# Designs tried in a protein design chat: VHH binders against A-type ATP synthase subunit C (atpC). Part 14

Target 1, 342 residues: A-type ATP synthase subunit C (atpC), of Archaeoglobus fulgidus (o29103)
Amino acid sequence: MITMIYKGNRAAWAYIVARTKVMKSRLLKPEDFRKLLNMEFDEIVRYIGETEYKKEIDELGYKFTGPRLLDHALYANLARTYRKLIEVSFGASKFLIMKYLEKWDVWNIINIIRGKMANVQPEVVDDILVPAGERDMDFWKTLLVKDIEEIVKSFEGTPYYEPLSKIGSEDMSKIEDGLYKVYYRELLKLNPSDFAMKLFLDFIKMEIDIRNVKTLLRLKAEDATPDEIMECTIPGGYELTEEELRKLAAMPIDEMIKALEGYWFWNDVQIEGKEVAAVEIEFDKVWIKTISKRASNYPLSILPVLQYIVLKKVEVDNLRVLGWGKYYGLPSEEIERQMVIL
Below, E stands for the ipSAE of ESMFold2; O stands for the ipSAE of OpenDDE; V2 stands for 0.75 times the mean of E and O plus 0.25 times the DockQ between their complexes.

## First folded at step 1 (VHH)

Design z04 (framework vhh_7zox_3; at its last look DockQ between E and O 0.01; V2 from the best seeds 0.00; counts 0 for: pae O 17.1 > 2, placed apart)
Fold by ESMFold2-Fast, scan of step 1:
Structure z04 (fold): chain B 342 residues (1-342), chain A 123 residues (1-123)
Amino acid sequence: as target 1 above (342 residues)
Amino acid sequence: DVQLVESGGGLVQPGGSLRLSCVASGFTFSSYHMGWVRQAPGKGLEWVSDISTGGRTGYADSVKGRFAISRDNAKNTLYLQMNRLKPEDTAVYYCARSTYYQSSGYFLPHDYAGQGTQVTVSS
């Protein structure tokens, strides 16, 4: 049945989905997070040191201590895991995985520039870089030696150059928004030429909707103007198109919330009595549930792979919140409220 | 050289108020998330509050509703307004900067802190 591996679309998707299913089975479960919430910081590090993070904790333990060790080990493991996923993929699956993971080029650009502006030692920045995007680790290491002007010039001829050229004239938060807008704009230029591409693009548009509704609610709570809201939102969402966003941004908050009730992401969201931060976490939960349902409906597709990529990132984020929260002496209940646990 | 200089600490009675200030220099203040962490005598560091470049704020449950963080980018200054102070608020308060990208939650890992300012609430 070797010929099926080389010729069949089903065989190609079955392979990468099977590899992804094994990886997904190694993710921490809700009961693991419940156990971790009952531990003190040192116990958490020991517990995580007996999981898939052992290699990174062992490797970085001589260089870092405390919650910084955990933080750096988590990102190093994320990078290794995503690179492994790219390495075992091929054809259409590899193309789509690589396109999605180009988001981490934006993460790397932001952290290198912020590190330079803050005069952080290059070796500290090196360990939090995630070379899962278009560029490899050798590229990112060359940027760690350069000054900001040289780094910006390194992106001439790429779509990232335009927002980066505004460093020094705009706040870094606007530069970061600009870089993510470039990432999503470039992805949305892909043609829906086949079923796999259409599933991928629908996923990306729905991800944009979740980002936009969180931005819209946060900025409305801060009495931002419609123009300010439009600057921070990303065009091309599944239902939150540029036109819809303009209408919502112009509404008083009460009318806006009523209008939002008609959108796909409002189903099952519980926002009553919650602060903006808690509401954003509820939308993250809605997104994870939606991904799970869609991946279940299309089990031999890119969707189970994207589901894994998202869940792995959520696990890293949860462990960071847990580690720093425990280190800073936060009550377990407060830490749990900032975690995305389903 | 990066520098964070805290001021405004002192002795205050329970129920009183203090306003802490932190003057930043040596970096582009407006481009960084900023926060406050504290250390009580014989205890570890405790996160108090964070403020993003866009003005989004987060507070520890222990201070929520009593403390207010703010920033003045034109003056390169971070503030912490502390109201209804309790004996448990007695600590050295550190102004802190974050270079880490915010991926989850409302508190941030801090990569640099100032020398601190002592706050003592009587008793």
Scores: ipSAE 0.202, ipTM 0.642, lowest interface PAE 4.6, mean pLDDT 85
Fold by OpenDDE, look of step 2:
Structure z04 (fold): chain B 342 residues (1-342), chain A 123 residues (1-123)
Amino acid sequence: as target 1 above (342 residues)
Amino acid sequence: DVQLVESGGGLVQPGGSLRLSCVASGFTFSSYHMGWVRQAPGKGLEWVSDISTGGRTGYADSVKGRFAISRDNAKNTLYLQMNRLKPEDTAVYYCARSTYYQSSGYFLPHDYAGQGTQVTVSS
């Protein structure tokens, strides 16, 4: 038997993977979430305040309370964590991590624009920004005091200018979609010049598939036309090409579901009788499992790092769902159904 | 213990056909993407074809239209039907396990592969 494992520059990846492994070990376990599900909101905040989130909980406690405290602390920790990851990275790893995390620039752009449209105070918008992308917090702060036209102008000459230039003439939802499409398009322009880049690009393409299948199912359930669906999907997926998406979008729901069984992201996903949101969670679980398996196959690569980035986001999202759910008095079972626990 | 055992190789004339089989054991076959890679004399490993857990297939440009990959999960077996064989198809063919479907056409290493089966196309 032959084991065909990546034989790249082992020394170059060993360090960042080791650091990421330590960070990963600090993530909450499924058992921890089960415990949290049996706690009251205040108990949850106390519990989280004794974990890796302690710093943010303590620092923001003077300014925020209740579920808002938890939300802001979680996002602040997320930003700090991702910045740390960048700081401990070097060479190719640092480049790829930064490219991936550029999606948070899109996040921040969207929040700033929405904030401006809703006449939200700059301070409030500042609190929801996640400076984990290419741009630093100083850059974002400069935008907070500008009007929409000035903000758009600030992106002139960048790939993001095109979708932003449509503000006022197009729905904000489409602009948001456009911004993310630009993000993925720019990633996919990267040359697969080496094995690390190849793994990275495949990861991105697979992520696009997960996004697209969720979009497809959601919109199809809403009786969207094939053209409408295609406007909302991202080109450049791993298996869901534009042609494939067009075909799927044109199928009756039952046929579409059957056709989806042939794709990499299908892992005995139960769609019948479930709400769209529940199905989306199933695909997220498949995605997480797939990343885990791939990372295990290529342990000295960018994949363990990307896995951690994804898992950290999942943890934050789960805690947000948990916090708000408990705060509003939702049953634990209902809250759990909205979480991605593996 | 993960095992992949290839069979079906041999000597064939140009234009001939062969069917390769790979029997998997030691893991849940149905949960993995499977593929074929080959190594010609003096050359590196080359991706040939793979199949997803759901049954979607991919092929290298060099074999597209001539080769067909399939799987029988009940038998834990992977197949490669090779038609219209050419001398340039001469190689050791390996059955390989992967955690993802390789649709890009680029060779990526798999975590496990069998011992291989020799395919020789010669007049």
Scores: ipSAE 0.000, ipTM 0.214, lowest interface PAE 17.1, mean pLDDT 89
Fold by ESMFold2, look of step 2:
Structure z04 (fold): chain B 342 residues (1-342), chain A 123 residues (1-123)
Amino acid sequence: as target 1 above (342 residues)
Amino acid sequence: DVQLVESGGGLVQPGGSLRLSCVASGFTFSSYHMGWVRQAPGKGLEWVSDISTGGRTGYADSVKGRFAISRDNAKNTLYLQMNRLKPEDTAVYYCARSTYYQSSGYFLPHDYAGQGTQVTVSS
């Protein structure tokens, strides 16, 4: 049995935290986004072409133009960044980083299947893959030439086979939900063998709470029944247990909102007068603030690494919203409302 | 050959209604997110609304509460119901095909647009 005490494991985590601090220093700051909001689309693309995204902008410029160039460059940079993080990690840190990033295997599975259903060429599907999880790019390339039945067979003996086996008999959205549920379920099977694993598992459970509160509020706004709401939630939350979710789903929306004030994620949330999409952004902000606070409290742990992984994705999402919003002529205020800036 | 054919435009008084339709062919309609963009005289493209493969909708602030997007996958047809029309809504409206893949963010990128249908709101 290997027992880890946080203070006794400072050397074990110091290396990867130092590497991620350097990578994190390259992220765009809130003031950078405020400057970008005052630019036109072409200026924005030129600006990001002078940042860490230069390589992808240069390499993809022959294939894509305009907002599509931006989108694909952002995904390609995300993949390269996550692969670098895995490559420089070892031991316990590599194990946890790879487990968390396995969600990108789910992303790849879904989008290969969606590409086959849409009858797009393998080269087009290849452009949006994020080979940053358990399987490498060579594995994904072999799937690009297979039909859907062969793809499903490639996952026999894995937990992902069960939802994939339902292609053709269930709506694709339910199959996609099933794949993500498997991802979280398998993560939650990890035992808290030491404090580092406990920090990781608590992070996962809190992430599930954030996803579930968004689902709860969205479906309540759509007048979904409690059973419909429960069908769409992910088991294993930190405070939003299955029992808590059932109670909340059964309440009238005004009573439910009041009850939610007692949960860890409700601090500073402002929902009055806001549509569902704006409320979801508020929970994303709460999550990012919470991650930052916990990473500061445990600076020689997996938490600063998970923080970076999340912040990099948020940056990519913000740049996509900004680029498309400017391209489609939306006012800066409307675009900013849909971004996560802290 | 990918085709998007819009129809239903025309001249309407302020406060009136129009229903645009868009018939799709040459691709698997149900596998793509879809949307509407418009272009007013002398302006660039302006996003109007999107609808996902699963039916999730989004609208620009300028049309929210007045416009409703919908799709009929069995008929390969996209619709835009436009109510309480204003002179500012005058534009060529384009049916647009978005992505097949999952996408983050609120606005879905478009990779193909139809020929457009003219909507003119005037007295």
Scores: ipSAE 0.487, ipTM 0.785, lowest interface PAE 2.6, mean pLDDT 87
ESMFold2 (binder alone), look of step 2: mean pLDDT 82; pTM 0.853

Design z05 (framework vhh_7zox_3)
Fold by ESMFold2-Fast, scan of step 1:
Structure z05 (fold): chain B 342 residues (1-342), chain A 121 residues (1-121)
Amino acid sequence: as target 1 above (342 residues)
Amino acid sequence: DVQLVESGGGLVQPGGSLRLSCVASGFTFSSYWMGWVRQAPGKGLEWVSDISSGGYTGYADSVKGRFAISRDNAKNTLYLQMNRLKPEDTAVYYCAKGDLEYFTGYEFDSAGQGTQVTVSS
């Protein structure tokens, strides 16, 4: 039999990174997405059923059909993959992976509340829930049968309660921003005690910058006030600090765009002539490229692991867009415009 | 019990080719991820390639474009076609059985005794 031994912090990072490198090698490539974009819905399900999604497609195919089968299988595989990363991690890597994946608690809260507001059947919302954060699926399923007031009460004593208490008095989009602000604020409280923590926190701050530049451009295009922009942005970015955001929010859009050209995320972005949604996808591409470069520079660190987590979610998102787009008969070029393919 | 028997290794000149085979027994071969890992002299294990039950493949960056993994479920046999071999490909190559879910190259239920590949002029 094969036996491996590891020593010290360097060997520990080599282990988890080697495992994520193997996992990353199995992600769909640009050529796979090009093939899928030329397939009809039934062909896509068959193709995906012969990939690493085979287990979920086979197990769920007896009970579900159509794009719901695909959604169930994709999110089930995502949860299984994230759980596998947590299981094989240890010490600092496990702690940081678990902290990052708490984002899925926010995802679940938002989708349950929006489902209730839209009178969507619980089964439809269940299709997209991911129990990769602090709470298990039993917790989330109990919320699916409660009313909004009971759901809000379930978060009393947690930092999520404050934004949730504003349901009914604020737009749901502002509640969602409040929930993500809580997530990021809690992460930014972590002490940069060592190199791994510093790399993790810089990654989080850069992710905040990408989110904030997308928000700035969208809201400016909608003629939002500076106060409205500040309510929707997240403080604690890498270069888009609260002070910088206040200055940018007060500028006319043309001056703001010129000022943004000096920031790290502006290099090689193509925004001219694009709609807001297309511009947001361009910044998602910038983020993926930045993660790749930084992970290459720090190959025995948390960064390759976070890169895989992000890329796996992007793949799931792309496959969902592809599946639903094909099911509704959208042209391949329209579907491709909503996908993040490098 | 699970048995994996590798063959096809040998001495080859740089730029040459070899085809490795692994005959599996003692489990439902078609249901499992399978892969190849290697160990060069004085080094740790390196994942080379893997293949799902349905034929979905992965490759290490060092071998992409040169190696091709395949399987014959009817014969319970895993293959690795190695082309344009380099001295740095010199290693003992092991056939490895993954679990039902996933093959990570570092977590396998079992591996065979290995087959030696030497690339030298």
Scores: ipSAE 0.000, ipTM 0.260, lowest interface PAE 16.6, mean pLDDT 83

Design z06 (framework vhh_7zox_3)
Fold by ESMFold2-Fast, scan of step 1:
Structure z06 (fold): chain B 342 residues (1-342), chain A 120 residues (1-120)
Amino acid sequence: as target 1 above (342 residues)
Amino acid sequence: DVQLVESGGGLVQPGGSLRLSCVASGFTFSNYEMGWVRQAPGKGLEWVSDIYSGGETGYADSVKGRFAISRDNAKNTLYLQMNRLKPEDTAVYYCARDWEYSLYGEYDYAGQGTQVTVSS
């Protein structure tokens, strides 16, 4: 017999996981969201202003009012929170956290370009940028004062240049899909040389599966062609590989749904009687449950950290839905149906 | 005492198959993730496959589609079905428990290993 010790790896992961558990404990609970659903818009802002969002609400209140204040405060807090997580991480954990959060560079590129196309003031775009990816806020600020052609040129030599070069010849939704495909393709190039990298890559592949099944169902409901579906899906999923997606995209919708029952993400899905938007929310819930289970099985790993990152984003999304819904006077039941509460 | 005992290795020609077994004792097998790690002559340790307590599996790119990991919690046994074997699969195969591989090759427990030789 041989005894092998993971002391250094264990100690390193224990530290970041412990920090992440503290941050996770500060997230709003399902009961908090149900309380918020019974509040009017101004009460919600007051309530959120007494949470960890206080700093951003106080600082941005001079520029914004109403649901726009809430939106900008939520994204500013998200950026601060993610940057804090990067700052307290080190070694392998910092590398993987930064790789995952690179997704926010895609968010920033899309919002800057859309803002330029809509002739929106740079200051409005500035406050929803999340500098949690590879590039810092100084980079994004420089980009805000450039025209679209200059912005595209700023990405020459990067993998993002190819989809960005199609601005003006392809519709913007295809360019956005292309940018996210680049993000996932680059992540999947990482070598699974150790167990931490393998856990990270499996997480990414499963996230791709959730994104792909939602896209597949939405586009099939819209009578999209197989080619259109393949253009909007992301290759490299855990079970929804390019080959599997091609087979599913060619099926009639009823046959496709029956085939999907065999995939890992189907186990806890309740789809009967739901419209496509509600089904997509059910898959978001399945993903959160799956992340929770896997993080419990690998508690001294990147998975609890990725769980926190995902749950923080879900909280921001829920608060945005709540804020805008209440501001427009939507019934609480309708707002709740659009939220991912777990 | 924690024990992991591998068996099923041997000499096989390219394209052949072998099934490795690992019998675990001294701990609650069903509560732990299990894996296979190999060491080829003159090389370092290489992760091959793992399976967590709930049955979800992972594979190294070099063996994906050819190897299948499984477990029988009632028998405290881990398996590796190796198909379409190649000369580069020649290695000592180790059963490992609660394994978190790092640049430093950190693991919890591993067995004595079983030799797999792929040669004509």
Scores: ipSAE 0.000, ipTM 0.132, lowest interface PAE 16.6, mean pLDDT 83

Design z07 (framework vhh_7zox_3)
Fold by ESMFold2-Fast, scan of step 1:
Structure z07 (fold): chain B 342 residues (1-342), chain A 122 residues (1-122)
Amino acid sequence: as target 1 above (342 residues)
Amino acid sequence: DVQLVESGGGLVQPGGSLRLSCVASGFTFSTYAMGWVRQAPGKGLEWVSDIDSGGSTGYADSVKGRFAISRDNAKNTLYLQMNRLKPEDTAVYYCATSPEYYELFGSDYDHAGQGTQVTVSS
C-alpha cells in the first residue's frame, strides 16, 4: 500500500518530504533550549533575533516590545512557515495539509472573539492570526471590523455555527472546546479511500487519544462526573472510542489508571509523584516520539509533513513559555517544567 | 495531464559543470513554484533548490554558491545550473512542481519523472 502510493506519485511525495526535511533541520534542538534556559530575557530576544525568527522580530520590533514582541513574532513566523508549506505542496498532500491546518481557523475565531470581549485593538489581534485553512487573511481581516453577533453570523451554514451560537449563554472555555470538537468531527468524516488517507486518519485518531487521556486524568483528579468527562472528550479516537471513554469515565480513578496501562500511549510514561500538568507534558512527549517513529516507518508519506507541523508548533509554544517565564523572573527549573523538550 | 521532462544530465569530471532542464506542460507554469530534488544511489530523496512564481530562490546548504536555479515562463522551462560539481552530487535529478489540485487531472508524473542521471567521476 505505502509502496503503491510511493510508486504512483514518487516525485510528488519526494518533493514535499524533501522540503519538510530542510524546514525540520532549521528547528531549535534540545541543546538550544537548554542554553536559552540559562539566559536572561533580553539575551533570549537577541538570540531569537538571529534565528529563523529574525524577519518577524525586525518587522514587529517597532510596534511591540518585551514578551509581546516574542508572541507576535512567533505567531507571524508560524503563519509564514505554514503558508510556505502549503505553497510548496500540491494534490493530495496540499489537501491533507490544509485540512489539518484548519485547526488554525478555530484559533483565529477564538482570538478574534476574545479580542472583541476584551476591547483589544484589531491590529494587535491581526498579528497572531494564522491564515492556514481555506479562509485567507482577507476573510479574517473582514471579521476584525465586525461585532461578535456579526462574526457569529459569518459562520452560519458551517459546522462552527452551533458552538458559536452559545456565546453569552455558556462559558467561553466551553465554546472553545465545542469548536475543537467540531474540527475533529469534520476531519473524521473524510473517507479512508486509500492508504494515504488511512495514514492521515490514523494520525488524527491517535492525536485524539492523546487529548482524551489528558482530559480523563485532569478531570478525574478534579472529581468530575462521568457526564462532565464525556462532554469534554472527543469521540473517534484510535483506541479511546466513545464506548471505551464511557467505560473509563465510570471507573474510580485507580481502576481507570490500571485500565489505561493497556493502551498504546501508556508505554514508558511515568505518572507516580507528578502533578497533572507534568503528566500532560509526559503524554505530549509520548505523542512526539510516536509521530517520529511512524514518520520513519512511512518516510514517503504525509507523516513527515505532519511531524514537522507538530514540531514547529511545539517550538513556538516552548519559546512563548520561555519568554514569559524569564520576563517575570520565574526560576529556570519552573520554566523548564512547563516545556516539552525531548 | 501534468508532465515534467528532465534532461541535461550526463557524466562529468569533478569541478565540471552541467545545466539541467525541465520542460513542463499541463498546467499554468508561471503561477507555480518549481524545484529540483535528487536521489543518490542507495540514499533517500534530498531537496536541492526551488524557485517561486515571483523568482525568489532557495538552496540546500550542500549546493549553495555552486548551483543556480532559474525559470523561463515563456518556454515553460525550469533550469538548474550546476557548477563546481563534486562526486557527492552524483544522483538522479527530478523536477517537481506544485500545481493546484494535481491529483484531479491524473498523474503522468512517473512517466515524466524518470529524472536525469548526473554522474560526477573521473
Scores: ipSAE 0.000, ipTM 0.211, lowest interface PAE 17.8, mean pLDDT 82

Design z08 (framework vhh_7zox_3)
Fold by ESMFold2-Fast, scan of step 1:
Structure z08 (fold): chain B 342 residues (1-342), chain A 123 residues (1-123)
Amino acid sequence: as target 1 above (342 residues)
Amino acid sequence: DVQLVESGGGLVQPGGSLRLSCVASGFTVSSNYMGWVRQAPGKGLEWVSDIYSGGSTGYADSVKGRFAISRDNAKNTLYLQMNRLKPEDTAVYYCARETYYYGSGSLDYFDYAGQGTQVTVSS
């Protein structure tokens, strides 16, 4: 179908929201995660093999075993699910869904390059690629047979080239941060020309705020310099703008925390006595609750769709934590502390 | 029959140094993504350092400039040289063959691990 932008068409939004509601109903519930926390690794794989993940677990079982099978099956399912969502969308909804899912181009770039650095066979990387962004699977498969220099050259003329050109001279973690900065910077160039676009951009800015507050707290706890913090944060947040981040990064940690209490994401956050990782999970929970409330307030909009996309990724992340934690014999209580369960 | 056997842990004073060793069998250290992860009492697993098959190294910000990861290919052994040790470095240290995937921000788990070696930094 030819791309066409609808403005104020409630019937078009009702259709995609209805399809998304069906998909959302198939997500695992908090009670399912509680059950999984009482299972051993082999029971978890069997349980997940009877859900939406059956196809991928069955198809990949001949290549992979253990938690690696789970990782590959989860990402392969995520790719299939996101592509199905794009396929059933149209007009303005398809445009916004595709723009948001372009973050998976960054995921693909990172995993292909890390795979090359680790001298991993292309076939191993193929199953975790999520071709939900601007580029299709055929594009990503051509990169799997190239060396790192050729891969970098493939992005010449794109905004991803600048961070990729630093491979070999900077730590890979800095390059990864640079790629995500590009993704968000490009999204924020979209014009808030109507209510649907404003709603989408406010969502993106709030997502940036959650990412930034987690980065700020983590790096500050590690006694990073203000310049190091600014290098790792994303400009263009809803309330954590570049100017606000510079002010906060310069503060001693106690003063910074007190200043953060005034921001939208601080409501209902409890940090006393918690490790940095646990505090980060509290902000992930705040974000999910905020998305839910806003999607409820605007039920015929992009927000229920973005809510589903976020919740599906949270489910994949939780299942990865569960799988690896159980495989290595971590206590269930410790595994639960690393999961985002509402 | 993959095995990783850690050694070199113990009690050391703040500011001191310690070298951990990890002897691998059933696979070649130089051909794999290898690392060190640690777990302090009552806390989750924290990635400390890694070395890619090609030789590039990475370090957690908390240990950067103090710790150094290395390999001895002839001995099929991975090392972690720990300098300027702090009480906060007290943990069980695990040698690991790690996945190279970046799946959930900072969350990255190991493929195979040994039983660990206790490092205690106290006066």
Scores: ipSAE 0.006, ipTM 0.288, lowest interface PAE 9.2, mean pLDDT 83

Design z09 (framework vhh_7zox_3)
Fold by ESMFold2-Fast, scan of step 1:
Structure z09 (fold): chain B 342 residues (1-342), chain A 123 residues (1-123)
Amino acid sequence: as target 1 above (342 residues)
Amino acid sequence: DVQLVESGGGLVQPGGSLRLSCVASGFTFSRYAMGWVRQAPGKGLEWVSDISSGGSTGYADSVKGRFAISRDNAKNTLYLQMNRLKPEDTAVYYCAKRTYYSLWSGYPQFDYAGQGTQVTVSS
């Protein structure tokens, strides 16, 4: 019972939780995605233009067409939504929301660098940038006109410089893993001084577990060495600690899969007859179900807020997969296989 | 390194047949859905066919009944048997591995690799 005493009043969470519940009620439902799967690309854009994305579709529709319009509108709306959450939050809730959303600085760094490597036009990269982290859009726009060496120099004095300095000597996938390791390492330094902080840190550790199990399965399927797997996994998980990851990485794939059955994330996963990519989607579904259950158990906490942040990102990802899939003429069944629909 | 190497393209007359092959390396081929996408001159990418790890197949309406996709997991090889070829089938054909969906991925969700193989249907 004593461990349930917070530094802050439980009622202090009521305001931000109430705001996020209203926002959550406006998310697209599984039936909406099933309707969208039966639409052609232009119909999808019209449908989305009558939802919470109306402002962005209306403002951008005269400048952009095709998947660029959809990507720009989706990520602009995501940034506006996340900035609104920060704006209406206060005290402990604001601190934790801002810490979690710092992940979007990593997203922006990765996409700008990958865009430069692939010789993608800066305007296309701009379509998917989300200035919801520490740095604003003016910062990210200045980076879009720089070369890779200049971009790396822009992060000197930050924890992100170390992994970025390895561009050209390491695969970009390892650089990306290094950047996310920095993000999670900084979050895990937070002091679990009260129950609210403990709930936040447990959430982060469980998110790391989901990322790590997906990485283990993918890299084992690609015959990666144990050392390569350890370089791509993130330490500090809820049950997938550094020691457990080393043990699993050393196993043959079939033995590793058997060992994974003992972990918290296995209970609700459906893997029989599925490909690695489908299994990864099943773990994303397990994570969303776990977040929902925990948020329900702790309704006056950071967990309903984090649930909304995750669900909003899942909706944007689903709409993006749908839009690009329809634009390229992929069959609805193939598009649906890449979506996280609960 | 993940690598997909397409072959079997060429010049063929309308009504003819070709068999495309794709040799995969750097990953456990049997665990992934595989497919074929094509790009005609001046057009975007068009999905042609796919096959799941379990052997279930799908086909674009434009090729259904004429093309047959298959796989040989022991040889890490994907095939596309193309029959009754038409001039509109002229394109570069690419072997495709199903893209990994990531909750946090920002880039286009399609991972089609290799140099492709040119198919030209002309008299």
Scores: ipSAE 0.007, ipTM 0.304, lowest interface PAE 9.2, mean pLDDT 83

